VH-VL binders against Leucyl/phenylalanyl-tRNA--protein transferase (aat). Designs and how they scored, part 2

Target 1, 210 residues: Leucyl/phenylalanyl-tRNA--protein transferase (aat), of Deinococcus radiodurans (q9rtp4)
Amino acid sequence: MLAHMPAARTFLQHPDPLTREIAEGYAGGSFLMDNGDGLRWYGVPGRALVPLTEDAGLHVARRMRRELKHFRPSVDLAFDEVIAGCRGHLPGSPERDGEWISDELVEIYQHLHTTGLAHSFEVWQGDELAGGVLGLALGGAFIAESKFHRLTNGSKAALIHLAEHLDRQGFALLDAQIQNPHLATLGVYEVTDKEYRRLLRRALALDVEL

## First folded at step 16 (VH-VL)

Design T2 (from O5 with heavy chain E110K)
Fold by OpenDDE, fold request of step 17:
Structure T2 (fold): chain C 210 residues (1-210), chain A 124 residues (1-124), chain B 107 residues (1-107)
Amino acid sequence: as target 1 above (210 residues)
Amino acid sequence: QVQLQESGPGLVKPSQTLSLTCSFSGFSLSTEGVGVGWIRQPSGKGLEWLAYIYWDDDKSYNPSLKSRLTISKDTSKNQVSLKITSVTAADTAVYFCARDLEYDFRGWYKFDYWGQGTLVTVSS
Amino acid sequence: DIQMTQSTSSLSASVGDRVTITCRASQGISNYLSWYQQKPGKAVKLLIYKASTLQSGVPSRFSGSGSGTDYTLTISSLQQEDFATYFCQQYYNYPWTFGQGTKLEIK
């Protein structure tokens, strides 16, 4: 399933106040989460970006490349399930401790899904949801908010398929926010906040379809 | 019960290769999100991470030591190995292995279980 | 890299005391902070993660607090088994870094 993704201005000028507010925050380079003291806007000194292709630096092992063929990607077919998975509440998905996706944030994501800002990217094995990524699509930027797996390699497959899909669709930026050792192995790299904002501005100007 | 245990040679001569093994139980490196890392601590100094290996065989190395480090796993034996080449006195330390759990972009990553560490002395 | 500083390298206390150990980051780390306990010949033990979340199995006398750059580990009533070295770790910015440790000794 493909959805038309208008330019970022559509959301920055959206008639829905919540959509505008969230779009403005993300367009400004921040991201929203709950660290235990309520929903707050955050930034990082180094922003983790996912290369969209192997040529751009995405590292996909040979074995993983073979595994990817067993995952079927989709967009917005299981949004609530993806959120549940990201919270460790989807049956068969691992439990999570220290969840930053509060009930309030879930409601926000669900609302943003109705306005077209929030999306789920899923991967399936047969009829079973294997994993997915929750994110926001703003212009040519995709902010990967969270990921989950139910089947082995489900989250990794979702992320790689997402990157490749975004590239095909003309996106310019896939944001994973915070670097970690495992992401680094995939070719995820860090840029300064200043550079991120530059890249983000450029991406926001694109009018692409997810 | 999750347990990790390091083993090493105790003493290594300069320029030689240090081989370390982490044996673990209570979990599997075939489980998505699971990783094992090596961390060392010179006497009287802070901790320094060395390398990670994850269920999918992806590996991460400390950039300052990358050229000398090789991490590998044997999932069937529940073991992770680390090799450090061309050792010097600076590599004298207690070496730890620890379990790492990765599941989200903004996740609360933690080394939730550690070994007791093994002392390695580099000396002629 | 983010530097983690534990200004107190050694602290003396008695059983029953309330003990506080501090950790300062060179920049804000948004509660991406863990506390560990280290004893000679024993496995390093995770005590607190996410700045204030108690690891499963850890006694409730341990607690974590703080925000921004400044964090604290508190032992409400020190027990004999609590004499050890405690160190913090940030995982907000890669590479992850550790404090130098605070050795808690018997007075």
Scores: ipSAE 0.800, ipTM 0.896, lowest interface PAE 0.7, mean pLDDT 93
Fold by ESMFold2, look of step 16:
Structure T2 (fold): chain C 210 residues (1-210), chain A 124 residues (1-124), chain B 107 residues (1-107)
Amino acid sequence: as target 1 above (210 residues)
Amino acid sequence: QVQLQESGPGLVKPSQTLSLTCSFSGFSLSTEGVGVGWIRQPSGKGLEWLAYIYWDDDKSYNPSLKSRLTISKDTSKNQVSLKITSVTAADTAVYFCARDLEYDFRGWYKFDYWGQGTLVTVSS
Amino acid sequence: DIQMTQSTSSLSASVGDRVTITCRASQGISNYLSWYQQKPGKAVKLLIYKASTLQSGVPSRFSGSGSGTDYTLTISSLQQEDFATYFCQQYYNYPWTFGQGTKLEIK
């Protein structure tokens, strides 16, 4: 059988220079934002990670488990719409004061989607896009860049469905970057930057597909 | 127009339970990403967060006070309540409620609207 | 926990002055910092978030700057209504923490 290159290596050695540069930055534990002064690489001392299963600590209340049935998940069906939602540009999306996804970063995400690094994870109610997560899949790590909802609980449902999907696909890491009090109630936890880089290196060695 | 207003007892005796209500308008606690938090300020001191409650009824408590705190909401009335048991003079403060928004993983998070505060004095 | 320090507890100034208020974090907070204005008996107002982004409805004489651990709030031409206490808050790492405040007093 043809020797299979690990998925992360595909992007770290990608012929497209932009894809290589972005993959290298994320593989090193950084992430991109544009807070008004141009595109910058960021890191955090306490990196927020989402447990992939309830046994690992993902908190899914019984009521939320019932509600999840009303949200149908998908991958890469509505990439442009997920970006628009994450920018607050879709009907029902909240206002995005202090938006960090600049026009330049949108173009980067669109380009990375073309080369296979960037993905959207969607949840639907019927034909209506209820919410989603924009992220990068790099080996067995999924870096969840942004999320949005159009319908109540669409963003929460997208994140929970994503975690379960990643577990089924053999991913090791779901990275939410920055902790907040609501994420903490879902079982999101922090690791030190040193521990994050260790976990990331292990995840990058996995050959899995979103 | 977003507004929040605190109401409380003004004076409470030591060892009793302090009950506070935050009434708000211009937004709903049924909207995803929306939460309400309680923050207090003892006289001449800095601000101290107490508890948050979110649209999905998830709650966070300040760990140093958690055993004494209970937060709850009535979404149909646009109200959030906080109870603090076994109060002492250290609980004398101005108590604020504020809107807490969480829409994304990064940097959205802020207390964009606050109430005017209500003074609670614990006096024996 | 990230400690936020406002080393100046009070500051005297006159209407028309340019005023700066500083806030220092115990570690880098990557511009995840807000500034609040507090007046007795009034609702606390959010002025600045993400270190430099002006909240809707806040006068343009307010500005924020800084990076890493060191942040400043500037009022370019002080008005009578600006005499208040100013707090910083980090939201970089939970739990969120506040500076102890800087009271801006009329000379």
Scores: ipSAE 0.534, ipTM 0.757, lowest interface PAE 1.8, mean pLDDT 88

Design T5 (from O1 with heavy chain Y109P)
Fold by OpenDDE, look of step 16:
Structure T5 (fold): chain C 210 residues (1-210), chain A 124 residues (1-124), chain B 107 residues (1-107)
Amino acid sequence: as target 1 above (210 residues)
Amino acid sequence: QVQLQESGPGLVKPSQTLSLTCSFSGFSLSTEGVGVGWIRQPSGKGLEWLAYIYWDDDKSYNPSLKSRLTISKDTSKNQVSLKITSVTAADTAVYFCARDLEYDFRGWPEFDYWGQGTLVTVSS
Amino acid sequence: DIQMTQSTSSLSASVGDRVTITCRASQGISNYLSWYQQKPGKAVKLLIYAASKLQSGVPSRFSGSGSGTDYTLTISSLQQEDFATYFCQQYYKYPWTFGQGTKLEIK
């Protein structure tokens, strides 16, 4: 379930050029997606962050707390399925517009998975994959790229379990990029790009394991 | 065939509570990622979103109106209700309900389906 | 809050015309913009999302473009049924906000 995570510098200085390039971009505060015009780097004036604990502001309703017990978390056990789910291509998951995760980006994620930068965080009910989060782990920062559900509350459970897991593992930052009303109900808050970069620099300096 | 339809009192007196109902079909509020929101439009003006309710009963309100808004759902009836307390003339508008979908962090949570709207006039 | 401005409140055009409607955000919204069509007594219709993505069922004569703060809705060849009010919405930053609308009228 746990994977060894090297320091961010390992990726920033990785012998693989693609890994270096992607690591540099994310370390710089950007994120990669295909918004219809090809693969591009994006930044935002405000950055949405997920609190890692309830004390930090993560809101877990009592009902959800009970439901969380029915979800078993894991790391990197179903990476391709998580990507498929995030693209709306996993059987049993809802169809969705996952075009920002282009075929090219899928290949990049898969490549980064082999080098240890990209990860999947899954939640299960029994043997069934219920939901998950696709993301990058860079130092003590986890950039949540996408999430999906197959079972009701699967994505929410995945995100909450992820936050708690990251906290236990000593991570400092869970980045959700862009705020929305639903995320706000979970306690997700927004900081300026400047503040985000500060927090990111601090997180990148951490040597933790996912 | 997603459809939404608003219903309201048509006329409400100042200081009273406005109650609206959105009846929908073609989707369920038991489905994760599904939300229903209320948006209003005063005559000749732009749209203003009011509130959302999600499949998991989480709610979001326009911060400027939060104290006066209460949104609720009856999943079994495919209905969402909105109450606005202490109404004034400023609350006169066409009220719409719309479906919102939220899938991931970089998704497109646009309002993909709307009702036709219901006019509510606040007047003595 | 992010203010959305449509510089043109009303526009007159003829069937067959190429029509352009603009929307400006008070800050960058990273293509988190939708375009809607509104007709009296009809349900509001989503036309474009993600600044340039055509909603399913919407005619191809509609298109969206733009980046940063400036966005455009284009109707390549105006049809009779296209006379309506069009408005943009940003969903980049909560609370979500709308433009005031542009009414497209028959010349």
Scores: ipSAE 0.580, ipTM 0.845, lowest interface PAE 1.1, mean pLDDT 93
Fold by ESMFold2, fold request of step 17:
Structure T5 (fold): chain C 210 residues (1-210), chain A 124 residues (1-124), chain B 107 residues (1-107)
Amino acid sequence: as target 1 above (210 residues)
Amino acid sequence: QVQLQESGPGLVKPSQTLSLTCSFSGFSLSTEGVGVGWIRQPSGKGLEWLAYIYWDDDKSYNPSLKSRLTISKDTSKNQVSLKITSVTAADTAVYFCARDLEYDFRGWPEFDYWGQGTLVTVSS
Amino acid sequence: DIQMTQSTSSLSASVGDRVTITCRASQGISNYLSWYQQKPGKAVKLLIYAASKLQSGVPSRFSGSGSGTDYTLTISSLQQEDFATYFCQQYYKYPWTFGQGTKLEIK
């Protein structure tokens, strides 16, 4: 089935073994995390998906639409800073109680960035990085691994700007993995693992880029 | 230091509206990712979440109770309020408020600070 | 919904004892589990998250372990202040659900 997924084929057949292994895991519907027992592949019975548009269910209040204008989006301008923000290591950001992005996982993300699988999505106010999203782009699926803010609403703005960007680029999926109560208020919804794998296969067949 | 404290009526008659207030200090609901939730514990039973409210005024309600619940906040007073309409004896419980942090998609501890709880009895 | 079961509702122990409290989920929860300490009239305290990670300020005598459906909280040398009710919570799938609690009493 690799021949039917041209954009994903770049990574599923990548000469780098680590890139191939990670791409295969995500293409199969799993994700990596260190949840207290080392790096492991995870799945969830209800996979959390972010609607890409308001018509599809993304909730963007009128006030938030106005606030979005003050956040300038970018792609891959500050990858290492976005990782640091997601780890709670940036000055002025809230101290994190725990850290699931281990040093080993940072090295993996940095490597995947060099091979083109891992990306950062940033939002700025002036020269200041206000927030961002760390994720993987695999065909028409974007797997959003982590997010952070430094300025109020920076993380929320990053997620909404990312959804708009992905829609414009022709992506089909924005994957947040695990539902939580705040994500639910934004219109994030769950699908079964079986439905997720079906949607993912279709997204992987898309020939789009971040 | 982070502290939360619940206040409530103690006794409520069936069919009335139960009103609860969570007052907190050491953090602000103006900070992105910060929320406050309500959880209750009936005597001799487990804990049940009720509702959350976040810095951006987004709200989440337990679907089993949603038609009877209203959560609101007053950021300037560092307060969160919960109303439960049409109470019955099943609403007798200790009610807690707790801080919820949702800075990320995953990997954060839930309910890192709680209040001491307030007992509400529904009886006539 | 995922049911969380603490099969032991009450447990007696002495200061200095090693104590283990168990929690079972009705399906695998991939270590998305927290442990809380509850004392009457006191704020509930988060002890452990992600099955094994200590919350900031929690003494090292507390530890968590387990996988899949079976999880444990261990207190390696019980102290006077550790007599309380302990309950688990899963945050793997909404709605988040809690165990009924295990009361740790002085023998």
Scores: ipSAE 0.465, ipTM 0.733, lowest interface PAE 2.2, mean pLDDT 87
Fold by OpenDDE, fold request of step 17:
Structure T5 (fold): chain C 210 residues (1-210), chain A 124 residues (1-124), chain B 107 residues (1-107)
Amino acid sequence: as target 1 above (210 residues)
Amino acid sequence: QVQLQESGPGLVKPSQTLSLTCSFSGFSLSTEGVGVGWIRQPSGKGLEWLAYIYWDDDKSYNPSLKSRLTISKDTSKNQVSLKITSVTAADTAVYFCARDLEYDFRGWPEFDYWGQGTLVTVSS
Amino acid sequence: DIQMTQSTSSLSASVGDRVTITCRASQGISNYLSWYQQKPGKAVKLLIYAASKLQSGVPSRFSGSGSGTDYTLTISSLQQEDFATYFCQQYYKYPWTFGQGTKLEIK
C-alpha cells in the first residue's frame, strides 16, 4: 500500500502552477472548500488534529479494534470512487450534502492526484470498497479533506487505519481541520492556528513516503 | 418520518439524580453517522449542549458538566438516556433531545430533528 | 467559546411583512451557522443550515444570508404560523453555541 511521493519542496516548487499554488496554500495552513461563496481558502481558529497512535491519544474502542481487522487498507486504488463517496454519489453510500466539494474542487483534486499531491486511503471488505479518506500528503503532513463510508464503520476504520499507517511511515501530522463531538471521542484534539502552523512547518520538513 | 420525544420526572429534589429518556423513530442509532444529543434551556436563557452519543457508542460531554453526566443508548428500543447527578436549582430547564448527523470532517453537524422538550424543575 | 448575539430579543410584525432577524458571532464562523424555529409545545425545527441552505420541507419564504460574523434570517412574507422564537447556532468551533433567540410577535 506504499505510494511514492516527493518531498514537500517538490510540490512547493512544482512546474505545474495549480499544484504549486495549492501546495503553497496548504503549506501556509489554509484549506480549500466551497462553503456557499465559491471556492475559497479557509482557516480555523482551532485546528483539529488526529493522534497517530493510541499512545499519542488516539482512542480506539475494543470493539472497534476487533472490527478494524475486517477492513483491508489501501492507497490510491479507488481515488474517484472515494471522491464520489465523499460527495454522497457512490452507489450504496449514504446521501449527504457534500457540496463543499464542488465540481471545481473535484477537478482540482483529480488534477492533484495526477501530480501526486492528492491521495485516497481506502478500506475494503473483500472486494467491496467499504470507506475511505480523501487527502493531501505534503512532506510529513497528511491533510484529511473528507471521509466516507458505504459499509458500517467504514469511514472510522479508514481514519484509524490511516493514522496508524501514517505513523508507521514516519508522518508527524494528520489534520482533520474542524473539530466535532464525534471526532473528539476518537481523541482528536484542537490546537491554535499558531501552534498548528508550527507543527505544520516541522511536518513539512520531513522526507517520508505515504 | 423522524420523530423524537423526551420524557422525565418533571420534578426533582436537590442532590438527587435526574433521569431523562429520549424515544425516537424514523431512524436507527445503529446507522453510521447518526447521533443523538441532549440540549437544555433554562427559562429566559439560551440553549446549552449537554451530551452526545453516536451509533458506535462513542460519547461526548459538555466539559463543564462532564462529571455529573452519563449518556447511554438502547438501540433495540430506539432510546437514549441521560443521567444528571447532584442536581441543583441551576439544572432547572427544558431538556431537549435531537438527532445529529456526522459524515465528514467539514460537515455540518446541525440538529436536524428535535423533540418538544420536557420541563424539569429542581425544587425542595 | 464563540458567543452568538441576537441583538433583538423581540420583534413585532404583521402578516405579510418582510422580517429580518440578525445574528452576530464574536468571531468569523465561515458560514457554519444554522437557524431554528421554536414554538411552545412543538419540536424545534431546523430552517437553515450552512448560513443559506434551506432545510428540506421548509417554505421558500425563509432564507439565510451573511458571512464572516454577521448573518441574517429573512422571512419574505410573514405568515400566521411564523410567529415564534428564532435562534441561531454556530458549529464552526467546538463547543457549539447558540444565540439567545428572537421572539417574533404579532403587531
Scores: ipSAE 0.769, ipTM 0.883, lowest interface PAE 0.7, mean pLDDT 93
Fold by OpenDDE, fold request of step 17:
Structure T5 (fold): chain C 210 residues (1-210), chain A 124 residues (1-124), chain B 107 residues (1-107)
Amino acid sequence: as target 1 above (210 residues)
Amino acid sequence: QVQLQESGPGLVKPSQTLSLTCSFSGFSLSTEGVGVGWIRQPSGKGLEWLAYIYWDDDKSYNPSLKSRLTISKDTSKNQVSLKITSVTAADTAVYFCARDLEYDFRGWPEFDYWGQGTLVTVSS
Amino acid sequence: DIQMTQSTSSLSASVGDRVTITCRASQGISNYLSWYQQKPGKAVKLLIYAASKLQSGVPSRFSGSGSGTDYTLTISSLQQEDFATYFCQQYYKYPWTFGQGTKLEIK
């Protein structure tokens, strides 16, 4: 009788070496990016976490709540477009310096998408991709790697819908890595690296699916 | 061309309310990711951020000054206002407004365009 | 909060000189560092972001380098218009913090 393994274990013991390596790094509390010195593993002294619900501290303005209704969420329907948007390469999306997502990292994300570790979370207005979040799902933890918008509030809507979706699916952790003033207005809060690792361990033990 | 310009009273008496205005051009505060922040610099001291306001009207304040700060925007006029209540000599500084861009969780830069600053002196 | 220290408050140089200004963070900031130029009566100008990326429109004589806690702004050949105050900023950990500034004066 093969015991059902937690979702995180599936990737930590994945037959694909790259998937295992990346899963191990993220399970250890690190994240991957190119800050100009090549692709490296990073951590932060304070880890920014997105509350999954309003009860948990997620702040959604009344106007934004109304706007959210006009965005239709989806998972993994436009992965390559989401990556392109996050890099400022999607037509209609703002140009930006998205170089921390190097070509090498794009290939890694695409590979991880095929193995089921990397995902896109999209929001649509009609048939138009309005925004999205690129991330990794490991156990009950979702690491939000990047976000983009093409339509106004597309990225914000994607993030809020993602949080709510994760909550419904039984996730425990939505990681945004680095705090900023705007994220703070949404209720994003910081924890110490030690606390983050504790929360991460707990989340990794959950057997949930995106 | 992106431009920002601060305006203020120049002189304010203690306990009064300081009102500042940032007028900008070359961009819109209705564009997602765009914010405007206030930063001040006392003479001979470092810079201190005060408050941000973003396209979605979300606001962020320096925790140490939050109770005295109110930031608002008029998108149609391309203006951002800051009010500081109960001013003291410690509030004497050059006040700057700057554009803040927030696109990504790991993105940069934060302040890409600034105004010239306006000097505000608090004295009786 | 992360403290940013510019050890040199003032520096004298001549046109044509190679100038370096240093900034040290109280902890590693992973290249989340910007350099600004400040002149009296003029708008503060972003020069470098992400430690080494040149802001659009900024002359190529400006460059940024460093890693971990130590960062450097370099002007390869100082021009007359470059006499100003330069300060660094970290945006690795909220709240953002700034260096005290280095005033570059004409010798």
Scores: ipSAE 0.765, ipTM 0.882, lowest interface PAE 0.7, mean pLDDT 93

Design T5 (from O1 with heavy chain Y109P)
Fold by ESMFold2, fold request of step 17:
Structure T5 (fold): chain C 210 residues (1-210), chain A 124 residues (1-124), chain B 107 residues (1-107)
Amino acid sequence: as target 1 above (210 residues)
Amino acid sequence: QVQLQESGPGLVKPSQTLSLTCSFSGFSLSTEGVGVGWIRQPSGKGLEWLAYIYWDDDKSYNPSLKSRLTISKDTSKNQVSLKITSVTAADTAVYFCARDLEYDFRGWPEFDYWGQGTLVTVSS
Amino acid sequence: DIQMTQSTSSLSASVGDRVTITCRASQGISNYLSWYQQKPGKAVKLLIYAASKLQSGVPSRFSGSGSGTDYTLTISSLQQEDFATYFCQQYYKYPWTFGQGTKLEIK
């Protein structure tokens, strides 16, 4: 049974100072990275957003729709393994994924998981963890930090299942942060920082749970 | 060990179709996140990306050239092909293929292994 | 599109010299920058990614630095095998774009 996840206000006013600080940064449209000069807050002029449904622009080929049936989604069943996968530390997970996730950032994510802000979204093939997404759930916004696969299509399946799950739960925003060529083939689109902040404010006002 | 090698016709006449092949070893295009891209470099000029193809057969084309480009793969042969139709002198360049890894939302790095390039000259 | 400019097209130097090569982006790219080494007839080699991280097998005499719009590649003590063309690439915003290259030649 999934734990009850409070709305964005609960994290913005959380008694834990670290949780409150991180929630405030993300609510302001920034994100945390270690790009080789320590942990810093970043923003981008064009923010990459994932459409939650095919009608909104998410591209799911018929072949992929059939393959999705073999990937069983879950929430928060394997948080530490998802982090390890995002760092390239699991068998089958490619090198270089998770290099921006320093040891310090791992500790932050683990802490945020205990306070309910950070989550893992998993997909399974049988009993095997096939892939996943690490992110933050803040009101009706899910900010996707990293993803990985162990089995072919596990990462793609995790992202598609996540989008569909977020839509069912009433989320408004799935934030992939930075665009790339493969994400573009899935229908991921960019908005300006001004538009992102407007969409984010709307999403943060929603009372929904992951 | 990862290796890529381009092959092409060397000389092509204007208006013809240019066909290029990238043969690679040390990795498989069946692995999630793996893609192969084509990049070209006119003499003394900068690099210009052309197209990518990924393990899931999804493709991305440079929008300025999209109507002339076709990329395809044969995963069992470890090959990726690029066709450019209706070539002109502006298509004279060294053509490279390179591995593109898109495992995560934040890419690190974009092109980690490249071929040696193949020169194609478009001349009447 | 983000334009990448390498204002110096060629640079001459001697073995043992310290060499810097610059790359400027038309907007901030948050260290999403790679450096490549290109020699005629040889495969292009990735040297540095994330502005400052060395690719595996790259000698420690290579280093990258910079932030915002301005980035540099430094070779601390030039070796004979380092005479090549060096170019940068941003991967901050699609489409990913390249600098025009800086050719490092024997003085």
Scores: ipSAE 0.462, ipTM 0.724, lowest interface PAE 2.1, mean pLDDT 87
Fold by ESMFold2, look of step 16:
Structure T5 (fold): chain C 210 residues (1-210), chain A 124 residues (1-124), chain B 107 residues (1-107)
Amino acid sequence: as target 1 above (210 residues)
Amino acid sequence: QVQLQESGPGLVKPSQTLSLTCSFSGFSLSTEGVGVGWIRQPSGKGLEWLAYIYWDDDKSYNPSLKSRLTISKDTSKNQVSLKITSVTAADTAVYFCARDLEYDFRGWPEFDYWGQGTLVTVSS
Amino acid sequence: DIQMTQSTSSLSASVGDRVTITCRASQGISNYLSWYQQKPGKAVKLLIYAASKLQSGVPSRFSGSGSGTDYTLTISSLQQEDFATYFCQQYYKYPWTFGQGTKLEIK
């Protein structure tokens, strides 16, 4: 089965056991979360996917297109700050009761960052971190774990810039796990778990980099 | 303290337009991730969501009612409005507004704060 | 759509009783379930989210449990102010859906 996943092979065969275990779980279509009972693997019957382009269904209003110009994207420049933002721990971010990113999960993300599986995608206004996305890059799949803003529209801008960046880099899949009504207005759509695993296998075979 | 309060006409005649206002305090609809939704409960029936509006003015409507619904906001007044056109007796219900928070990809409880509801009766 | 069923529409109990209210999903929802309390003329209150997590400011006599398709709200020692209607809601698969409600009446 590894022979048809050449780009994902780096992590599925990684010498670090934790990196291998996490990569295996995500490659199988699960995601990790601490919902108060400790870290567990989750799946959903309707997996939320973000279209990478407007032609594929990503909806970006004209006003938002103008606002995007004020947000400069980057990769992996502020990983610890992006995690803190996703936990509601940065000034300007709303407080989050019952956050699912536990201290244990923070340590895991930090470790996965050192091994190259976990990444941050940032958007800036001047010197200020305006928002970002925390995620995993596994072959041509990006699993967007969480997002945050510090400045208005920073989270939305980060997601849109990320989708466009992934398209430019040749990614096939941007996974947002659980649908909601606001994501639906952006063109985010659900697929069955079976269809998700099919799309994921194809994405994992791509040899691309964030 | 987060609070929401609905106001409406109480009584509306068939075929007219029902106008509802949600006034809120303790949060701002200018904050990213924040939305306000409308839900109704016809007498003896379950809850039915109607529409959402978010800080970025994105809107979502219940598809079965979409042609009759208009939602809008006035962020400076902390108000959200809902209009329902061409009302019938089936639109008689208690109408609620509630806060919806959509911060990330892993689900938050939908509607963490609700108003008291306002009864609207459609009768001639 | 995931259907949420509260098979009991009305339940009677006395102050001090332990009360359970049940909610059944048409498929597994992996604990993505909330419970609400509704009193006539009062704001609806979120009690429980993630099947078992207590919302801030909710008394500890309220608890939630369950897994898969079957979930319960428990009031360990019923108080006079707990007379209300209780709804469950799933937020596992869009669109989110509500149970029909269970009215808790004081004997």
Scores: ipSAE 0.556, ipTM 0.757, lowest interface PAE 1.5, mean pLDDT 88

